# VHH binders against q9gzu0: the designs that were tried, part 20

Target 1, 229 residues: q9gzu0
Amino acid sequence: MGDPNSRKKQALNRLRAQLRKKKESLADQFDFKMYIAFVFKEKKKKSALFEVSEVIPVMTNNYEENILKGVRDSSYSLESSLELLQKDVVQLHAPRYQSMRRDVIGCTQEMDFILWPRNDIEKIVCLLFSRWKESDEPFRPVQAKFEFHHGDYEKQFLHVLSRKDKTGIVVNNPNQSVFLFIDRQHLQTPKNKATIFKLCSICLYLPQEQLTHWAVGTIEDHLRPYMPE
Short names: E, the ipSAE of ESMFold2; O, the ipSAE of OpenDDE; V2, 0.75 times the mean of E and O plus 0.25 times the DockQ between their complexes.

## First folded at step 12 (VHH; framework vhh_nb_b201)

Design g3 (at its last look DockQ between E and O 0.01; V2 from the best seeds 0.00; counts 0 for: pae O 8.1 > 2, unsure alone 63.5 < 65, placed apart)
Fold by OpenDDE, look of step 12:
Structure g3 (fold): chain B 229 residues (1-229), chain A 125 residues (1-125)
Amino acid sequence: as target 1 above (229 residues)
Amino acid sequence: QVQLQESGGGLVQAGGSLRLSCAASGFTFSSYAMGWYRQAPGKEREFVATISSGGSTYYADSVKGRFTISRDNAKNTVYLQMNSLKPEDTAVYYCAAEYTWTTGSRTYVYMYDYWGQGTQVTVSS
């Protein structure tokens, strides 16, 4: 069998061929809403809740290069990535999000959310809602769990931190349902130089067959635990 | 250890004025947005005012034009000047801190919220 690079290339080619055969996505028949909650370790502290501006369903694996980049950066294994790419999943991209807090200056504007260095976050929770297009029915919660615990992404950040040449990275939760696109930045302050990991975007992975699997309750019901004051 | 200590509360007649102070310690004060909240008996805690690390201010509609938030970074203190007080302003007032970082045109938000113990403000009719 060829060298590791050759094997990777062959695997990529096979994956691309498979994806090209998939011209239709069930996701195109749905409207989506998504919310992102940053849950804090402090129980008395209310979560930071964000609304996604637009959810973009991806018919093909448009993030393949980013995923493979993550593999190259040792954020996750090639084997795991290949398995994920071979699955019939819908990618739901969240490129922009806005804070639902009105009591903080600047929350109405686009802001950069820093994931590291900080230790106050317990987990990231994404809530996905959908309805059939052209339907007058309310949005329903998609019956899927999208959580990314602090410990799981921090270990990946620390690993990347040891590599000075890395800037854009992708990290994922253990079950590969939540992908975070991260930008590593070195910022100069008047006092010192700081390294930060900035959240750029989120992508959820959902098996296509689960698009019609809804839980009970309204958007409000599901957001209530994460609602700001 | 992070500490926020409120002072300046008390009893005042309607139409009167009070000035609240919050002394902060245990963190880089100049990097934090500071704010005031209040909680009346039987009600939920509500936002009153906030001031960014850069000095921008925002107020709740109920206090706009009457209250003024300011800060002194040299003293690690945030203030709330309350004028034209009303009985409905009666509450425990809490100081809060949230870390913010602005560089160029970008604002980075850390949701580090710290709270004081509160100071009682009572406005009599």
Scores: ipSAE 0.015, ipTM 0.275, lowest interface PAE 8.1, mean pLDDT 79
Fold by ESMFold2, look of step 12:
Structure g3 (fold): chain B 229 residues (1-229), chain A 125 residues (1-125)
Amino acid sequence: as target 1 above (229 residues)
Amino acid sequence: QVQLQESGGGLVQAGGSLRLSCAASGFTFSSYAMGWYRQAPGKEREFVATISSGGSTYYADSVKGRFTISRDNAKNTVYLQMNSLKPEDTAVYYCAAEYTWTTGSRTYVYMYDYWGQGTQVTVSS
């Protein structure tokens, strides 16, 4: 009899074939939870932790349709990344979140976190959890790392500081798993003129197969390092 | 493999002109915006000009009216015509492929993670 991992992969491949016939994606078969931690450089300071209010999956079922949907959502298009064109990837968009501060009742809001010119952030960490839809089981952490260090996105912001138009930017971390959608706000006071880079949305990119590969532990276990106080 | 190769740099006197070229290969050139960026010694790389796949152009204020970006999709080449050069224009100039889109009132740009080797422009006083 076949190896259990081979049987599981074979069954998953058959599901994918059925979903393609129905114009459905594997990602549409999952529920998601996502959390975003802004990790501070100061070691005594706990992270600013947010829960994404709704994770919006977009599956690359058709190259042209994915591009159009990405453009409509102000999302990064897969055509613009040559390294992603050969993969059957899923985009997980996170435009809105709420704070997980224990002393404040969170209100869902559009993402509006200032990333630059501040100097106190070490990195952004995204924590992704999934489960099959209609499952009674708890969410499990997807076995993938989503981190974006300050130095990596700052370099990209600096390239566009001299652009006076109202363009935003989309930047990715080195392993192309996290895409930040950044608004550029040009503030002018009577004394100062400054450009502020403000995070408006996050998109996680990963192969669809990753959605069934879970790490050990609960949401609480994985959030604990980032939990406020 | 994706390749971007700049040429046309050199030493010129203030007030002079240069034309930079960037030959591209390994991707569908006509589908991408193309941009020019520059880096002076000890400074970060900064935006100079961009031209969309449809031909729309944008310029940094410091070069507007003096520089002209253009493209030839048949030759997979983007150009930067640089007139009235100033010593402040001294830098290594790089071309880059960009994806630009507009949704509502917001325009976003993604700069692809490949650049040319750059071409040195030195403007003497």
Scores: ipSAE 0.298, ipTM 0.672, lowest interface PAE 3.2, mean pLDDT 78
ESMFold2 (binder alone), look of step 12: mean pLDDT 80; pTM 0.811

Design g4 (at its last look DockQ between E and O 0.02; V2 from the best seeds 0.00; counts 0 for: pae E 17.4 > 2, placed apart)
Fold by ESMFold2, look of step 12:
Structure g4 (fold): chain B 229 residues (1-229), chain A 123 residues (1-123)
Amino acid sequence: as target 1 above (229 residues)
Amino acid sequence: QVQLQESGGGLVQAGGSLRLSCAASGFTFSSYAMGWYRQAPGKEREFVATISSGGSTYYADSVKGRFTISRDNAKNTVYLQMNSLKPEDTAVYYCAKEYTFTGSTYVYMFDYWGQGTQVTVSS
């Protein structure tokens, strides 16, 4: 008798072939889970870990205007953005996420997280997991690194400060796999009046072919280094 | 889900008083600083007052001596007593769940804003 898992795998392969013939996005056939970790410089301090409520996949050729709008309003170069638009890549938008702190169980909320001025964050790490949409298989980690080190985005924020009156900006890490959507805000404190850069949302870019390249391990295995206590 | 709900706004004559309340739910209230901010039409949102989890209070210069922030951890509620109100105090008042950043920059960080309550001070 035919193995049920073999039949499901064969059905998925047929779907992949049909998608290729119809020129449809491969990403539409996956479920995603994404987590965002803010890693602190202090070794004993556990990361601030967030679960993304909904990952929205888009092929770049379908939403080219959105990335170009970010270029018009941000510090990152037009040349870098055009390079990405010419590749067959998928955009994974993370507009909403919630804290995984123990005292905030089951809550989903938008967070205006301040990235600058501060010096306690080492890097932002995004953890991406996927599975075929019609499968009940567990999520597997996508074999890619999504890291944005503090020094890299701080340099871009300092550059934006020298350019007059931009309120919405998009910055990217050196390998152009993580894009941060940032709001520039002036905040009055008891002691001073400060300019701050607040993280609004994150978008990951990866080649479409990487959607089927998985690393070993479970979500739990890969989250463990970042888990709050 | 974190919820902050302001109440107690309204119309008052100059020199009058109002007491704002902010009911909080969905988090361990006693662990966080709470604040009040306000926004007049066409202006940026500005700091009014904050109270730390330990009860220390801070005020904007424009409201010192007239406004008093307090909290009731048993009711998960923060209050703003506003006395000697001026037309310049007219704004939407927002409650905020805050983190206080320490170090070389004294920027207050926040997780969440409420929906706001209108305060109108007539001349």
Scores: ipSAE 0.000, ipTM 0.100, lowest interface PAE 17.4, mean pLDDT 72
Fold by OpenDDE, look of step 12:
Structure g4 (fold): chain B 229 residues (1-229), chain A 123 residues (1-123)
Amino acid sequence: as target 1 above (229 residues)
Amino acid sequence: QVQLQESGGGLVQAGGSLRLSCAASGFTFSSYAMGWYRQAPGKEREFVATISSGGSTYYADSVKGRFTISRDNAKNTVYLQMNSLKPEDTAVYYCAKEYTFTGSTYVYMFDYWGQGTQVTVSS
């Protein structure tokens, strides 16, 4: 009989296989918590921390037909689609989040979500926690890095500025683990038109196998560096 | 042009049921996930349920076991069966269409919304 860890792994693999056959996601077996931290360049300035209201897990492979249709319709590249389909990846969607900030009075939610133009953000950090459903165990930090540096998404914003065809924009970090859904807005000023990019939602990409890869520490431990005063 | 039209809202007593409908047009309905959101007075719009093009469903915790999302592709309609309604369910309910982005596919993100239908649950 294999060691307990081996047995657990085998059980998990069996479960994954069964779920796949049912076109279900392993992620559906977990509860998730997610936090979003906007880390500022100014060290004295505490990060703006947000709590995701609900994390929605989606297995990309369950959308194979849609993806392929998109390719057929020339909405997506075949290469990118294949890459997506080949990855046993779960999308973790964060459509809504609430500010945990207590230090800013009068700040509007809309202002908090403007990513450009502004130069005070160093990076966006997403912290993902999970536990088995119906477990009384505490949430555990998922052992994955979800960071999106300002320079990386700004570059993409600047690239899109020249395009007039879309209001909705998706940008991603180099590792393709964090996807930002952005709304491009044109504001009329007395002098000219200004373009802003507002964050609408976030989606994290995580290999399904990593759903059970937890780091050590509590939610509090991991949030501590980003906690507002 | 994408159009979403909600219907079926109304006043209902606590414990009652309503069935919302959303008629969709202007896009290939069967190719997109659809969703329902709701917004109560003074609150932010919140996710209620979504159904993929393939029929997979996901529900907010607050409505699990009570609400059922379904779709009829032949009618280009998505439904929300709401049972065991509570006063807390009082809100304007919005139908939503999955995001359309070029270059990548992302599900359960929505870019078009209907005008909404009012659901009021009395005590």
Scores: ipSAE 0.037, ipTM 0.497, lowest interface PAE 4.1, mean pLDDT 81
ESMFold2 (binder alone), look of step 12: mean pLDDT 83; pTM 0.843

Design g5 (at its last look DockQ between E and O 0.30; V2 from the best seeds 0.00; counts 0 for: grease 25 > 24.2)
Fold by ESMFold2, look of step 14:
Structure g5 (fold): chain B 229 residues (1-229), chain A 125 residues (1-125)
Amino acid sequence: as target 1 above (229 residues)
Amino acid sequence: QVQLQESGGGLVQAGGSLRLSCAASGFTFSSYAMAWYRQAPGKEREFVATISSGGDTYYADSVKGRFTISRDNAKNTVYLQMNSLKPEDTAVYYCAKEYTFTYGSRTYTYMYDYWGQGTQVTVSS
């Protein structure tokens, strides 16, 4: 019988050669869908659920396009369980979304969600789905957990509450899979000054191989806990 | 592996001065912004000052005019000169590494969540 591993290796080598010639990554061969749920602490309150309008991949194996270079230098130390995949990770950026309320015809907007000083959010959940480009097959949920609990980002915001420089800040969840791009806005009224922290973009940070490791179920199955109805 | 070691703290009377140092290793020091934070007992850690890789500085209002942040890239060291000290400046002081970059039309700072033991500053009345 022929050697299936030899045929697979030859096919992979041809694909890799083609990708290098075009300066493309394996992630460029996928379509993505991403949803963002802001989960409320109150059990009866439905999540605020959004569909990301465009998922923008940035590959760390293309050095000049790695906008999170500084994060990589600290996130993939010798002790990291992801060390073997350090050169083979993808950043999936989500700057724009639209509400999934049934009574709203799609209104794509820049991400503009107040995270603090509010006290009603439990966590942010990102749901990522992928498929091969040009495939007629349905999107499948990527086997990875993208959650950012309010306590984890609140602690980081409090450290910089008195900081007044004009730069935004970036914070990450403990397992460094979700990065939040935050604008600090200083609101001044005749009575008071207040600082708010607004989410402007999300980046998911994961090994490329996870894009083909799929959980069971449909998009509907995975969205159902967060649906606004 | 990133290492940050603070020194130069101590006891001082109100109106006095101290100079803090932070020795850095394990990264290309000149490519990163450096910052000082402080934490008083029972309070949240708070921002004090930052200096960009290009030397631009920013200060919290509570220390502006009294504290000066500086850096020596040849020694991989960031400093905090603290003058006209007040009892409210009593805290453990920490240095921090920060990475600044442009994304779209905006500049962002990534603040590493790594904290050593710091250096104690105590200002007596």
Scores: ipSAE 0.639, ipTM 0.838, lowest interface PAE 0.9, mean pLDDT 80
Fold by OpenDDE, look of step 14:
Formats: C-alpha cells, sequence, structure tokens
Structure g5 (fold): chain B 229 residues (1-229), chain A 125 residues (1-125)
C-alpha cells in the first residue's frame, strides 16, 4: 500500500469514478462558503465585501461550448480551455449575495452590483471555502485563485455597449476560473441614453481534484484584507 | 449547419478602400449580432466592429471613423466598408456570429460561436 497521500488520492479517484457513473459530482460531498470582494483602486477605500447566500455545485460542464467559443474568439488560451475540458470541472454558482456590513442598516440586503460605467474598481476577488459534509471541522480555504480584473471585463462590456436588446451577457477572466453573469440596462435620461452593466451572479470553475486542496488559515484570516476596519 | 463565408479581401494601397462581405447561412440571421475581427501576423485576433440585430454599431478605436459595419438581413450578409486603409490594417479579417443561451429565466450573450475562414487584406505603403 502506498503512502497515506497516495492512498487518499486513490480513494478520491475511486469516489470520482463512482460519482461519474451516477452523474454526480465530488463537489456534492462538500459544503461551501463563498465571499465576493470588490477591491477598489483607491487604497483608502475599503473593499466591498459580500457573502454568498448559497453556493450551488454543478457537475456538468454545461458551458463547454461557451469555453470553446471563448477560445475561438481569442479571449482565452487554448491550453487553459483544454485543461478545463479535459479535467473534471465543477461549477460553483453564486446566484445571490449580501453585504457583510452588518453595522449599517440596509446593507445586508441582496443587491445587484454595478460594474459599469465606473472606473474605481481594480478587481473582483472570490474567496471559496469548503469542508466535507457531515464534518465537524471548520471550513478551509480552497487553494485556488479567483480574480477578475477591471480591464479584463470592461473590454468585453465594450463589445456589446451599443446593443439595445435586453439580453444579459457573460464574461470571464483570462484563466476561465470566474464567470460573471451581467444584466444590461438601458436608461433614458433627459440628456442622453446610458447603458449600465449590473452583476447578477457569479460562477466559479474548479477542477474537482482541487476540491481537497486547502490552504492554511481560517475564514476570518482570509477575509481580513477585505474587511472594513 | 451554421456557415460564414468572408469575401472582398485583397491588396490595396494605403489610403485606399475595400468592402468585405460575409455571407451567413444555417441560422436566423436577423436575430443575431454579427462582428468583424482581424488577425495580423504574429498578433492576437482583435475586435474590429460589431452590429446588433437591431443595427446598433460599435467600433474599435483603431478603426473608428474609417470603417463602417452594416448588414442586409434580406441577403443574410454583413459588410465591412474600410476606408482610408493603413498598412497596420493588414490582417486576415474574420466574420463572427453572436452566441446566445438561456440561463435560468434570462437570455445571455457570450462571445461568438461561429467564425468564417477569413479573408486576407493587405495594405501596401
Amino acid sequence: as target 1 above (229 residues)
Amino acid sequence: QVQLQESGGGLVQAGGSLRLSCAASGFTFSSYAMAWYRQAPGKEREFVATISSGGDTYYADSVKGRFTISRDNAKNTVYLQMNSLKPEDTAVYYCAKEYTFTYGSRTYTYMYDYWGQGTQVTVSS
């Protein structure tokens, strides 16, 4: 029998295989917590931190075609896209989120976050935590980076800026780990027509093998950089 | 089956003009936005222009004022009129079709799902 780590890996692989046969995801064996931080360019400005109400894991790579389209559109590297397609990837959906500001009345409400037009956001950061279901252990940070820089989603917004239809848009970061679902709103003002892009939901892409790759620290440790003083 | 076929490329002198066409088939053309992209040798493919199903247009800064995207829904064709061409406009030009899908109760657009084979545009100095 191999070393403990090897045994663990083998056990996970067996589990994954079994789950595949059942059309289930390894992610179904985990509880998740997720936070979203909007980091501003101004260093003095505190980040806007949100807690996701519910994280929904989805096994099927139902966005495979979209990923391929991204490759065709030269929005993403072929290599990164193929990696996602070749590996068992779980989608972690965050359809609702609320402000972590409990000290301010009304800040705990779910809200759509305006991403454009504005120039004060540096990046969106998603923090993902997980634990085995039915475990008494604390949530652990998933060792994956989920960041989306302003410049990367803005250029995608501009491609659809002139459109007048009511369809939403999906944008993703270059490494295809963060997908943003955006609502486009066209507003008529007395002076002009304006287009607003509002964040509706987020979907994270994570290889299933990384579900057990945890970093050190507590939720609080990892949120601290984004928490208000 | 969705098909896109570009035409109209060629060699032109700086300051000259070309008109590209993209013939589309295999889908309801009038319901989708169309776009033009280009790829120069050794460079990444870059956005040039887009036109919505309703006729709204947007241009890259590099071609604004010089290029015009238009469409003829009766002919299932999107056009790119290129005026005041520059050597830096040399590239293979591609036509693209918008991709839409339903997620929950909403319809979304995500990039483009089909591309043509491209047409070569060469601008000599």
Scores: ipSAE 0.169, ipTM 0.548, lowest interface PAE 1.7, mean pLDDT 82
ESMFold2, look of step 12: ipSAE 0.631; ipTM 0.837
ESMFold2 (binder alone), look of step 12: mean pLDDT 83; pTM 0.816
OpenDDE, look of step 12: ipSAE 0.120; ipTM 0.505
ESMFold2 (binder alone), look of step 14: mean pLDDT 83; pTM 0.816

## First folded at step 14 (VHH; framework vhh_nb_b201)

Design i1 (at its last look DockQ between E and O 0.02; V2 from the best seeds 0.00; counts 0 for: pae E 16.8 > 2, placed apart)
Fold by OpenDDE, look of step 14:
Structure i1 (fold): chain B 229 residues (1-229), chain A 124 residues (1-124)
Amino acid sequence: as target 1 above (229 residues)
Amino acid sequence: QVQLQESGGGLVQAGGSLRLSCAASGFTFSSYAMAWYRQAPGKEREFVATISSGGDTYYADSVKGRFTISRDNAKNTVYLQMNSLKPEDTAVYYCAKEYTFTYGSRTYTYMDYWGQGTQVTVSS
């Protein structure tokens, strides 16, 4: 008789197989919470923390082409891209988020967060929590790291800076776990024309097998480093 | 598998001309915009020119009037005609495939594939 963990694993595998047949995502069996922290280079500066209004799991890899960014010598490795394509990956979309900072007057309540031009951000950190759907259990932290360093997305911004295109851009971190959807805005100043890159939405990529890989601790425990004292 | 292969690079004197080619395979070439980028030593990769699937072109200010991007869909090839070359044009030139998609109410674009690059050196 397999240990409880083994039984759970078997049950999960069966569920996965069933979902595959139904073209459903295993992610549909979970509730998600997500937080986004903008960590500043200045340690004295408190992080900007946002709560995602709704996490939307994508049932199918609707953006498989986005994974094929492996050829970007500066952003991804081909190997990582291929590996990702070979895995069942769930996309977790965060189209809207709200500031958790109620104490700061003028804090942007909505995700119109300017990513460029600025140099005070160190990295973007996404914290993902999940639980089984219809469970009364507390949300558990997903044991995955979702970080995007400033240098990595800035480099990508600079590549498209000279383009007149008004379309948004998508940038991703080197391990292709965090995708940023960016809106480009051109501002006419009295002196010159300036380009601004604003964050529109975030999408996390998570292998489905990792949906049940939880770390220890509560939501509060994991948010504490990013919360104001 | 998508493949992009640049050619036509070399050494040229200032004021000279050079024509780069990028051969594409592994996708419906005529359906996608193509672009040229360049990277000089110690500098970041920069945009040079783009051509849409419909033939619309856009150029960086630094090359406008001197460079011409074109495409031959029958040959699955994008070209960069470079005239009046300057030493500051010295760089590795890269061909890129552009991908566009709609997410919600917005359209997004990025380069999803890149070539290996071809060296262009302009001597003074």
Scores: ipSAE 0.016, ipTM 0.264, lowest interface PAE 6.8, mean pLDDT 80
Fold by ESMFold2, look of step 14:
Structure i1 (fold): chain B 229 residues (1-229), chain A 124 residues (1-124)
Amino acid sequence: as target 1 above (229 residues)
Amino acid sequence: QVQLQESGGGLVQAGGSLRLSCAASGFTFSSYAMAWYRQAPGKEREFVATISSGGDTYYADSVKGRFTISRDNAKNTVYLQMNSLKPEDTAVYYCAKEYTFTYGSRTYTYMDYWGQGTQVTVSS
């Protein structure tokens, strides 16, 4: 019933079609909005809230090349190759963002933020929203938690201080969903000597299948706890 | 919004002079210390000079006696007069706005805003 050469050709063609479909990723079918809140320890102090100007999705794996190599080397069956495809992760880069506390509407500014040394921040919270591209529907919150507590990144900064030759640093929260891109500056003046860690950009890691799982509520509902008064 | 724009860089022979300017906007210039830093290829950005809001000046040992930092609060401008230039002074020069804070018993200074830099090249 099945010719062995024909079965192998059909399997390869199906794999090629799946890989080409994956090159046009699921993330490319969505619009995104993202907000960044720096939550302060003092309960009376409202968060510093930022709107991301453009969310840039990037695929983080070389899944097509890795799968093709595995099949060619007979290291992976087709079944195993399909399992590897299910672990695709989307990087959602936020290279530029603007303060929502500013009075000037429509202006976008690239901002750096000092994360250390200081002790007034409790955590960084990222709020991610999506919708199908070209949909008339409002944005909905993606069902995922993006939080990075101060204690977790301070611990990593303190270890970096013992390594004198690094100026660019990436740190991540424990569940590896939030990545902070940090610039270390060594500032030397006659008055003082200082090292600071300044936030340059944020990247969120999200499994691709999570893009279609939404929580309840509007953007306004989810932003309200962080809005300035 | 804070903006810092450097000018006055260029090519100069060793022993020559050059004057850098940094025009500042978007903050109360007279209330903040201002600084010059420089970065040579493959090296870390290093301190050159700072001037306090009150006009007190401080210099890196490598430029002391050759460079002079000054400010004009009416024009929101900080200057760096560079004399007796050496090939070792070749770098991109950056203007920066200082911010100072205290944590524990230590006082820390960082640059919260930077200009885009101006190239200074000193040939032998």
Scores: ipSAE 0.000, ipTM 0.121, lowest interface PAE 16.8, mean pLDDT 73
ESMFold2 (binder alone), look of step 14: mean pLDDT 90; pTM 0.888

Design i2 (at its last look DockQ between E and O 0.01; V2 from the best seeds 0.00; counts 0 for: pae E 13.6 > 2, placed apart)
Fold by ESMFold2, look of step 14:
Structure i2 (fold): chain B 229 residues (1-229), chain A 124 residues (1-124)
Amino acid sequence: as target 1 above (229 residues)
Amino acid sequence: QVQLQESGGGLVQAGGSLRLSCAASGFTFSSYAMAWYRQAPGKEREFVATISSGGDTYYADSVKGRFTISRDNAKNTVYLQMNSLKPEDTAVYYCAKEYTFTYGSRTYTYFDYWGQGTQVTVSS
């Protein structure tokens, strides 16, 4: 009982019990900040780095309305969203992000990013930070890894090419922490019509018990590997 | 009109080598990246290798150290040297040209398949 981790776990369990009585979630007690880096295979090329303008938390037990907002703002289906609700995790949706390059500051748009067919991306990395909602403390990095390597999602895209229905396309990384919501488009090029897979939004899965587990370092420390030169 | 013609496929024993060629016409060859893809029967198309207009190369993990992509801008030809061939390398190999386009404020790139491909069969 006197172990600090045991006291922290008991305090968290009491808070969760109180929130259930009020029909609130633990995730609603936090502010989130998220960044998305597209890491290129060329070692001298710095990542394309984006700041998420609005992180939309969705819980498995409380917030059907937030999922419906996500469905209205993206291409994925309501039924796929309802299946995600059945998990005991926080879903952190990132429907909009802004490039951190100075020449695009002040513009927020849906991500218009083609993931296939292309061969220059090594992986997608998401950097998640949190703090208690009414705290003056700085954001701290969540102790979780959010990476999706190109080989892992390309295999899934190639399998999906045989499907012709219009349901939303969702792919996930091997440890099920990063979900990509994908739109299949047919674009006219100067010489051809091409099938592409465009990233519409990203969702991170974070077990609820990990909301108060932070890694060491600041936002700057964790962004530095991905910053433009 | 863009034309790509693959050649050099055939039947080889495991451990053997083949050199594939792709003759290109109808565009400024030296300005574009080129790639090789492959497709085994009943399986998905798979990226093999790419070479940029500047000569930088990138390979799928399954072929690194065994395959070499190269280009000859004077002959408008891209090559795939395949060494230490394995039965799992059996597939139709396709040459592809880089395409770029603008959508919104961004420039995108993709590869397209133009030829019938060339069959590579590795026995044993």
Scores: ipSAE 0.000, ipTM 0.165, lowest interface PAE 13.6, mean pLDDT 74
Fold by OpenDDE, look of step 14:
Structure i2 (fold): chain B 229 residues (1-229), chain A 124 residues (1-124)
Amino acid sequence: as target 1 above (229 residues)
Amino acid sequence: QVQLQESGGGLVQAGGSLRLSCAASGFTFSSYAMAWYRQAPGKEREFVATISSGGDTYYADSVKGRFTISRDNAKNTVYLQMNSLKPEDTAVYYCAKEYTFTYGSRTYTYFDYWGQGTQVTVSS
């Protein structure tokens, strides 16, 4: 008789298999909450905290077919595609978010957050919470790290500054867990032409197997470091 | 060059219907997922619906049951049938294409290549 954990794992695997057959994603079995914190370098400056209005999961099985088709059509490499497929990654999109910190100057309810040029941000932190759908249980923190340090996305911004053919860009953190969709804008000043990068949306990448990997603590516990004292 | 051209927008009364079209060119249309976004004045651009290359669909909660995304691969066109329109649906609607990018040794996908948009106005 398998231990309770083994039984749960088996049940989950069966569910995944069934969902796959039905062209449903395991992610569809969860409700998600997401928060985004902009952590500033200045310690006296409190983090700008946002609540995501709606988390949009991208169905991994749907994307699997697209990925495979893309490979077949030579749209992207087989190697990178296989890696993604093996990881069975779900994409969690955050197209809209609202400020939870109305008391902080610059925390606009509507995020046209300029990420560049500026040097006061240390990192972007995304906190993901989930629960089984139709469950009365509280949301639990997903045991995954979603951080994007300023230095990492700045390097990418600088790299694309010379590109003239695209207004929107996507940048990702080194561990490929956080993707930022960025709008590039050109502003004409009396002195010169300036380029700015505005955050449009965020997408988190989570291996599907980690959907049931929860850390301990409540939403509040995890948000506390980013909340005003 | 990837091109997306939205059409079908206009003025409609609340409760009415409208069908948007997005004509795509410059890529193998059938191989890519397509999506609709919208942006109301003073608001951020928001996700509306997406359809995979295989025809699987996903909708924002705000439009579920009212909007239907579809595609015609023969015509390289993605559609958005909007029923039971509400004033809060007023926005510029944009078509988007699945965008694949490579960073390092890895390839990733999101939506990009926005069209010019089409205005949808729903009067009360």
Scores: ipSAE 0.013, ipTM 0.216, lowest interface PAE 8.9, mean pLDDT 79
ESMFold2 (binder alone), look of step 14: mean pLDDT 86; pTM 0.844

